# Designs tried in a protein design chat: VH-VL binders against q0aze0. Part 52

Target 1, 268 residues: q0aze0
Amino acid sequence: MKIILVNNRFKENTEKKAQEIAGQLSALNVEVIIDNGLDEPYAGTVDFIMVLGGDGTMLRAARRYGQRAIPVLGVNMGTVGFLSNIEINELAEYLPLILREEYSLEARMMLEVAVFQQQSLLTRVFCLNELLLRSNSPRMLSFALEISGQKLEPYRGDGLIVSTTTGSTAYSLSAGGPIADPQLDAFIVTPVASHIINKRPLVVSPEREISLHLLEEREAIIGIDGQIKMDFGAENRVLIKRAPHPLLMVNLKAKPFFTSIDRSLQRQ

## First folded at step 19 (VH-VL)

Design NN1
Fold by OpenDDE, look of step 20:
Structure NN1 (fold): chain C 268 residues (1-268), chain A 122 residues (1-122), chain B 113 residues (1-113)
Amino acid sequence: as target 1 above (268 residues)
Amino acid sequence: QVQLVQSGAEVKKPGASVKVSCKGSGYTFTGYWMYWVRQAPGQGLEWIGVINPDSGGTKYNQKFKDRATMTVDKSISTAYMELSRLRSDDTAVYYCARGREYETYLGYFDLWGQGTLVTVSS
Amino acid sequence: DIVMTQSPDSLAVSLGERATINCKSSQSVLYEYDNKNYLTWYQQKPGQPPKLLIYWASYRESGVPDRFSGSGSGTDFTLTISSLQAEDVAVYHCQQYYSTPLTFGQGTKLEIK
């Protein structure tokens, strides 16, 4: 068996724990690759991904490995979040199950975000939570939203979030988006401080495509999962689709989503 | 060994074009943004543009948008930067550089080519 | 465009002494969503390309001696060499990657006094 341990090198505790766990796994004849985020993603075949840290680390792991259909386990290390399944102190207990591949998987829809410069593809990113378009100044943006070729009325506001249902408890929630069942596949389109006071979030079929572009020559920013930053101007377009592959999240421990929302949200 | 190797020095006349190559090795060429930066003698560094070696997508400094063309040949892990309508103030060492940030072109550079001196003189 | 201004343009420091180079951006390079400063420092020796020293304003690149440190946030940044060594003679550059165009400071030449 080969396992990738994903941690954050900027979090010393996760680095140390990764080394410790790597040693333990090696002692069990498990091959281990440690990914601290600075090196390119491991290109070889692996059987399991263990994410050590919080939601941020999971998001990074999802972007790096989510398209490879590898089971991904979130191991929380003292943070509050929605993407971890077990606690670090529980790892020893569940390790035998992991090694025997006795766990269930939950498929989570990801976004495919394509950013264009003029008519050319600049980059494509798969992400678990959301794409954010926001103004780079105190002034409101004017931008066009198109869903499956249907042009909506121009948006005016600070920005827009296109989120997965997984991402519904992230920035979309802060912007007034609905909490969505993570077992549901859908886009959540949440306005950020819209000029239209009663502008409502949209729940959109995952079969549709979402396109964004600015209607004015102003500078904006796109953010992906709150971690990736790009400039966004009049020469750019964003196309959002459902990713061709979901993230396969490992479910070792039952975690009741709806009954835990209040506690989790109060701690954020 | 992870490295970027650039083409040799060039001497050009005003109005001509120059094309500098940069070959990457020891890493996944398409996995890292490739940047072009130049440095005039005794001066600071100036960003020319960036290319996604996988998609071929480019973003240029507006200063060079009409004169610089970045391309890649993925089959040989080589990036190219062509600068046209050369003038004397284009005399500089031109560097290719690998971006550390995998997912965005807004990044810093952890690997540099050795540089290519381009001299523009009548 | 974000203008990067280093100070001083040149600096002479005795061996074993502290060297301090400042870099100022015309606007903040702090991204509020990830709370990171999009600022890096390079070392460049004569006839060589720049070498990465510090990224995200304060993180030292692997292999870089611990006498090098980066600090600051927003618009004001500092590269510090706690105890100058002979091999530290070089030109140092700051660079922002908060927005395009990516821009550099004019460079600071560090010499031994």
Scores: ipSAE 0.901, ipTM 0.941, lowest interface PAE 0.5, mean pLDDT 94
Fold by ESMFold2, fold request of step 21:
Structure NN1 (fold): chain C 268 residues (1-268), chain A 122 residues (1-122), chain B 113 residues (1-113)
Amino acid sequence: as target 1 above (268 residues)
Amino acid sequence: QVQLVQSGAEVKKPGASVKVSCKGSGYTFTGYWMYWVRQAPGQGLEWIGVINPDSGGTKYNQKFKDRATMTVDKSISTAYMELSRLRSDDTAVYYCARGREYETYLGYFDLWGQGTLVTVSS
Amino acid sequence: DIVMTQSPDSLAVSLGERATINCKSSQSVLYEYDNKNYLTWYQQKPGQPPKLLIYWASYRESGVPDRFSGSGSGTDFTLTISSLQAEDVAVYHCQQYYSTPLTFGQGTKLEIK
């Protein structure tokens, strides 16, 4: 059995713990690959991914491995967020179940984001929480949103968030979007500081395609999961679709979403 | 061993073109953005542009966009930068470089080619 | 375009002494959503390509000696060499990657006094 341990190289306590866990797993004849975010994602066949850290480390793991249909377990080493299932001090208790594959999986929708420069594809990236379009100057943006070819009335304001239901408790919430059940597949489109009062958040079918472009020359940024940044100008367009595969999150300990909302938001 | 190996030095006349090659080895070539940077004699570093070797998508420094062309041949893990309508002030060492941040072109360079001196003179 | 200005243009420092190089950007390179400063330092020895020293303003690249450190935030950044060694004679460059075009400071030449 081969497991990837994902940690954050910027948090030294996760490096030490990852080495400790790798030693314990090796003693059980489990091959361990440590991914601290510095090197390329491991390309070989893997049975399981264990993420040591908070929601930020899980977001990186989802972008790196989420399209490979590999079970991913979040192990919290700090303030509990929305994406961890067990605490680090519980790992020894649950390890036998992990090794016997006695756990359930919860599918979480991801975004596929295609960024264009002029008429050509620049890059594709995956996203678990959200894409943020926002102004990079004191001036407001004027931008177009299209949903499956339907052109909505122009937006004016600081920007726009296109979120998954998993991302509904992240930046979308701060911008006034709804909390969504993460078991639903949907886009949540949330304006950021809109000057147009009738632009309310939209909940959109995951079968739709969402396109964004600027209507005026302005400096803007797109952000992905709050961790990936790109320039966005009048020469750019972004196309957002449901990713081909959901993230497969491991469930070992019961963590009911609705009864835990307040606790998770306090720790986010 | 992870490395970038560039083509050799070139001497050109004004008005000509030059095409510099950069071969990557020891890593997944299409997994990282490839950058081109130049350094004129006694001067600082100047970014020319970036190419995504997977998609072929490019972004150029506006200063170079009408004279520079970046391309990739994935089958031989090689990037190219062609600069046309050369002028004497294009004399510089031209570097290719790999970005650490593979998900975005807004990055810093953990691997550099050895440099290619291009001399433009009458 | 974000202009990167280094100071001084050159300095000479005695072996074993502290060297300090400053870099100032014309705009903040701190991104509020990841709380990272998009700034990097390179070392360039004569006839060689630049070598990565510090990324995200303060993180030391693997294999770079502990005597190198980076600090600062927003628009003001510092590279410090705590105890200068003979091998540290080089030109040092800062680079921002907050937005394109990617831009570099003009370089600081460091010599042994």
Scores: ipSAE 0.839, ipTM 0.913, lowest interface PAE 0.8, mean pLDDT 91
Fold by ESMFold2, fold request of step 21:
Structure NN1 (fold): chain C 268 residues (1-268), chain A 122 residues (1-122), chain B 113 residues (1-113)
Amino acid sequence: as target 1 above (268 residues)
Amino acid sequence: QVQLVQSGAEVKKPGASVKVSCKGSGYTFTGYWMYWVRQAPGQGLEWIGVINPDSGGTKYNQKFKDRATMTVDKSISTAYMELSRLRSDDTAVYYCARGREYETYLGYFDLWGQGTLVTVSS
Amino acid sequence: DIVMTQSPDSLAVSLGERATINCKSSQSVLYEYDNKNYLTWYQQKPGQPPKLLIYWASYRESGVPDRFSGSGSGTDFTLTISSLQAEDVAVYHCQQYYSTPLTFGQGTKLEIK
């Protein structure tokens, strides 16, 4: 059995814990690859992915491995998040189930983001939470949103978020978008500081294609999962679709979404 | 051994073109952005552009946009940068470099080629 | 374009003493969503390509001695060599990667006094 341990190279406690867990797994004849984000993603065949850390580390794991249909387990190491299933101190308890593959899987929709420069594909990136288009200057943006070829009235404001349902509790929520059940497949389109009063958040079928481009020359940024940044200017456009494969999240411990979100909102 | 190996030095006259090659080995060539940077004698570093070896997509420093052409040949893990309509002030060492951040072209370089001296003189 | 200005242009420091090099950007290179400074330092010895020292302003590259450290945020950044060694004689460059075009400081030549 071959497992990837994903950790965050900027958090010392996850790095040391990853080495400790790798040693424990190796003692059980499990082959372990550690992915701290510094090297390229492991390309070989893998049976399971264990993410040590918070939601940010899970986001990176999803972008690197989510299209490979590999079970991914989130292991919380401190900050309570929406993407972890068990706590680090419970790992020994659940390890036999992991090794016997006795767990359920929960599918989470991902985005495929294609960025174009002057009609040519520049890059494709996958995304678990959201794509953000935002101004990179004090000036607001004027931009076009198209949904499956339907051109909406121009937007004017700080930007736009295109989120998955998983991402509905991230930046989209702060910008006024709804909390969505992560078992739904949908785009959530949330304006950021719109100057056009009738621009409300939209919930859009995952079968749609969403296209964005600027209507005026301005400095803008594309942000992906709050972790990947690119320039965005008048020569660019972005096309957003549902990714070919969902992230397959491992469920070992019951984690009721609605009770968890209710408690999380009331913690502060 | 992870490395970038560039073609040899070239001497050109004004108005000519030069094409510098950069072969990557020891890593997944199409998995990282490839950058071109130059350094005139006694001067600082200047970014020319970046290419995505997987898609072939390019982004150029506007200063070079009308004269520089970056391409890749994935089958031999080799990137190319051609600079046309050469001037004397194009005399520089030209470097290829690999970006650490593979998901975006906004990055820093963890691997550099040895450099290719291009001399432009009449 | 983000202009990167280094100071000083050159400095001489005695072996075993502290060297400090500054880099200032014309606009902030701090990205609010990841709270990272998109700033890197390179070392370049004569006749060689640059070598990565520090990334995200403060993270030391693997294999770089711990006498090298980076600090600063926003527009003002510092590379510090805590105890200068003979092999540290080089030109040092800062680079921003917050936006294209990617830009470098003009370089700082470090010499043994």
Scores: ipSAE 0.841, ipTM 0.914, lowest interface PAE 0.7, mean pLDDT 91

Design NN16
Fold by ESMFold2, fold request of step 21:
Structure NN16 (fold): chain C 268 residues (1-268), chain A 122 residues (1-122), chain B 113 residues (1-113)
Amino acid sequence: as target 1 above (268 residues)
Amino acid sequence: QVQLVQSGAEVKKPGASVKVSCKGSGYTFTGYWMYWVRQAPGQGLEWIGVINPDSGGTKYNQKFKDRATMTVDKSISTAYMELSRLRSDDTAVYYCARGREFETYLGYFDLWGQGTLVTVSS
Amino acid sequence: DIVMTQSPDSLAVSLGERATINCKSSQSVLYDYDNKNYLTWYQQKPGQPPKLLIYWASYRESGVPDRFSGSGSGTDFTLTISSLQAEDVAVYHCQQYYSTPLTFGQGTKLEIK
């Protein structure tokens, strides 16, 4: 069995803990590839991905490996979030189940984000939580939203979030979007400080294609999962669709979503 | 070993074009953004543009948009930058560079080519 | 365009002493969503390409000696060499990557007194 052990080099002691876990796995004849985020993703065949850290580390793992249909386990190292399944101090307890492949999988929809310069594809990026379009100046944006060729009335405001249901508890929530059950597949389209009355969040079929472009020349940016940033101007367009493959999240420990979200709201 | 190797020095007359090559080796060429940066003698660094070697998509500094053309040949892991309608003030060392940031062109460069001196003189 | 201004243009420092190079951006290069400063420092020795020293304003690249450090946030950034050594004679550049065009400071030439 070969696994990728994803960690975050920039968090205290994560490298040390990753080495400890790699040693434990090697003692069980598991081949381990460590991905701390600085080098290119491992390209070879693997059976399992273990993510040590919080939601941010999981987001990076999802973008790097989510389209490869490999089981991904989130292991919390003290930074609570929505994407971990077990705690680091429980790993030894669950390791036999991991090795015997005695776990279930939960599929989580991802976005495919295609960014165009004029009419040419500039880049394609995958996303677990959300794409953010927002102003990069004191002036508000005027922008067009199309859903499967249906042109909505123009938006005017600070920006827009296009989120997965997994991302509904991230920035979309802070911008006034609904909490969605992550077992649903949908886009959640949440305006940011809209100046157009009755521009409300939309819940959209995952079979739709969402297109965004500016209607006036303005300095804007797009953000992906709160971690990837790009310029966005009048010569740009972004096209968003459901990614070809969902992230396959490992369930070893029962994790009641609705109780977890209720606790998260209490901490606010 | 991971490296970027550029073509040799060029001497050109005003009005001509120059095409500089940059071969990447030891890494997944199509997995990283490729940048072009120049440095006139005794001057600072100036960004020309960036190309996504996978898609061929480009973004140019507006100063060079009408004169610079960046391309790639994925089959030989080589990027090219052509600058047309050369002027004397285009005399510079031209660098290719690889971005550390994998998913965006807004990045910094962890790998640089050795540079290609282009001299434009009458 | 974000203009990067370094000070001083040149600096002479005695061996073993502290060298300080400043870089100011015409607008903030701090991205509020990731709380990172999109600012990098390079070292460039004569006849060589630039070499990465510091990224995200304060993180030292692997293999860079501990005497190099970066600090600052928003619009004001500093590269510090705590104890100058002979091999540190070079031109130092800051670079922002908050927005295109990517821009560099004009460079600071560091010399031994």
Scores: ipSAE 0.841, ipTM 0.911, lowest interface PAE 0.7, mean pLDDT 91
Fold by OpenDDE, look of step 20:
Structure NN16 (fold): chain C 268 residues (1-268), chain A 122 residues (1-122), chain B 113 residues (1-113)
Amino acid sequence: as target 1 above (268 residues)
Amino acid sequence: QVQLVQSGAEVKKPGASVKVSCKGSGYTFTGYWMYWVRQAPGQGLEWIGVINPDSGGTKYNQKFKDRATMTVDKSISTAYMELSRLRSDDTAVYYCARGREFETYLGYFDLWGQGTLVTVSS
Amino acid sequence: DIVMTQSPDSLAVSLGERATINCKSSQSVLYDYDNKNYLTWYQQKPGQPPKLLIYWASYRESGVPDRFSGSGSGTDFTLTISSLQAEDVAVYHCQQYYSTPLTFGQGTKLEIK
């Protein structure tokens, strides 16, 4: 068996823990690759991905490896979040199950975000939570939203979030988006401080495509999962689709989503 | 060994074009953004542009947008930067540099080529 | 464009002494969403390309000696060499990657006093 340990390059304690766990796994004849995000993703075949840290680390792991259909386990290291399944102190207990591949998987829809410069593809990113478009100044943006070729009325406001159902409890929630069942596949389109009072979020079929572009010569930014930043101008377009592959999240421990929402949200 | 190797020094006349190459080795060429930066003699560094070697997507410094062209040949892990309508103030060492951040062009550089001196003189 | 200004332009420091180089951006390079400063430092020796020292304002690149440190936030940043060594003679550059165009400071030449 080969396992990737994903840790947070900005959290030294996660690196130390990764080394420790790597040693333990090696002692069990498991091949281990440690990924702290400084190098390119491991390109070889692996059987399992273990994410050490919080939601942020999971998001990074999802972007790096989610398209490869590899089971991904979130191991929380003392943070509050929605994407970890077990605690670090529980790892020893569940390790035998992991090694025997005795666990269930939960498929989580991801976004495929394509950013264009003029008519050319600049980059494509798969992400688990959301794409954010927002103003880079105190001034409101004017931008066009198109869904499956249907042009909506121009948006005016601070920005817009396109989120997965997994991402519904992230920035979209802070912007007034609905909490969505993570077992549901859908886009959540949440306005950020729209000039139209009570502009409602949209729940959009995952079969549709979402396009964004600015209607003015202003500077904006796009953010992906709160970790990737790009400047965004009139010469740019964003196309959002459902990713061709879901993230396969390992479920070792039952975590009732709806009954844990209040506890989790109050702590954030 | 992970490295970037650039083409040799160039001497050009004003109005001419120059094309500098940069070959990556020891890493996945398409996995890293490639940047071009130049440095005039005794001066600071100046960003020219960036290219995604996988998609071919480019973003240029507006200062060079009409004169610089970045391309890649993925089959040989080589990036190219062509600068046209050369003038004397284009005399500089031109560097290719690998971006550390994989998912955005807003990044810093962890690997540099050895540099290519381009001299523009009558 | 974000203008990066280093100070001083040149600096002479005795061996074993602290060297401090400042870098100021014309606007903040702190991204409020991820709370990171999009600022890096390079070391460049004569005839060589720049070498990465510090990224995200305060994180030291692998292989870089502990005597090098980066600090600051927003618009004001500092590169510190706690105890100058002979091999530290070089030009140091700060660079922002908060927005395009990516821009650099004018460089600071560090010499031994």
Scores: ipSAE 0.913, ipTM 0.948, lowest interface PAE 0.5, mean pLDDT 95
Fold by OpenDDE, fold request of step 21:
Structure NN16 (fold): chain C 268 residues (1-268), chain A 122 residues (1-122), chain B 113 residues (1-113)
Amino acid sequence: as target 1 above (268 residues)
Amino acid sequence: QVQLVQSGAEVKKPGASVKVSCKGSGYTFTGYWMYWVRQAPGQGLEWIGVINPDSGGTKYNQKFKDRATMTVDKSISTAYMELSRLRSDDTAVYYCARGREFETYLGYFDLWGQGTLVTVSS
Amino acid sequence: DIVMTQSPDSLAVSLGERATINCKSSQSVLYDYDNKNYLTWYQQKPGQPPKLLIYWASYRESGVPDRFSGSGSGTDFTLTISSLQAEDVAVYHCQQYYSTPLTFGQGTKLEIK
């Protein structure tokens, strides 16, 4: 068996724990690769991915490995989030199940985000939560939103979020988007401070495609999962699709989604 | 060994073009953004542009947009930067550099080529 | 374009003493979405390419001695060498990668007094 341990290099405790776990797994004749995000993703075949940390680390792991159909387990290390399944102190208990591959999987839809520079593809990114388009100034943006070839009326506002159902509890939520069952596949299109009061978010079929571009010579920013930043100008286009492969999240321990989000909202 | 190896020094006349090569080895060439940066004698560093070796997508400094052309040959893990309509003030050491950020070109550089001196003189 | 300005242009410091180099950006390079400062520091010795020292304003690259540290946020950043060593003689560059075009400071030449 070969396992990738994904940790956060900026969190020393996760690095230390990764080393410790690696030693333990090695003692059990498990091959271990530690990925702290410093180097390119491991290109070889692996059987399992353990993410040590919080939601941010999971998002990074998803972007790096989510399209490879590898089981991914979130192991929380003292953070609050929605993407971890077990706590670090529970790992020893569940490790035998992991090694025997006795666990269930939950498929989570990911986004495929294609960013174009003029007419050429600049880059393609897979992400678990969302794409954010936001103004780079106090002034509102004017941009075009197209869904499966249907051109909507020009949008004016601070920005727009295109989120997965998993991402519905992330920035989309803060922007007034709906809370979505992560077991559903859908796009959530949430306006950010639209000039139209109470502009409603859209729930869009995962079979559709979403395209964005500016209607003016202005500078904007696109953000992905709160961790990736790119410039977005008049010469850029974004095309968003459902990723061809979902993230396979490992479910070792029951974690009720709706009770968790309800508790989270009560803290606000 | 992880490294970037650039082509040798060039001497050009004003109005000519120069094409510098940069070969990556020891890592997945298409996995890292490739940047081009130049440094005039005794001056600071200046960003020319970036290319995604996987997609071939490019983004240029507007200052060089109409004169610089970045390309890649993935089969030999080599990036190219061509600068046309050369002027005397284009005299500089030109560097290729690997970016550490993988999903975006907004990044910093953890690996540099040895540099290529391009001299433009009449 | 974001203009990066280093100060001083040149600095002479005695061996074992603290060296401080400042870098200011014409606008903030702190991104509120990820709460990161898009600022890096390089060391460049004569005849060599730049070498990565600090990234994300305050994180030290592997292999870089502990005496090097980066600090600051928003528009004001500082590279500090707590105890200058002979091998630290070089030109130091700050660079922002908040937005394109990527821009560098003019460089600071650090010498031994």
Scores: ipSAE 0.929, ipTM 0.955, lowest interface PAE 0.5, mean pLDDT 95

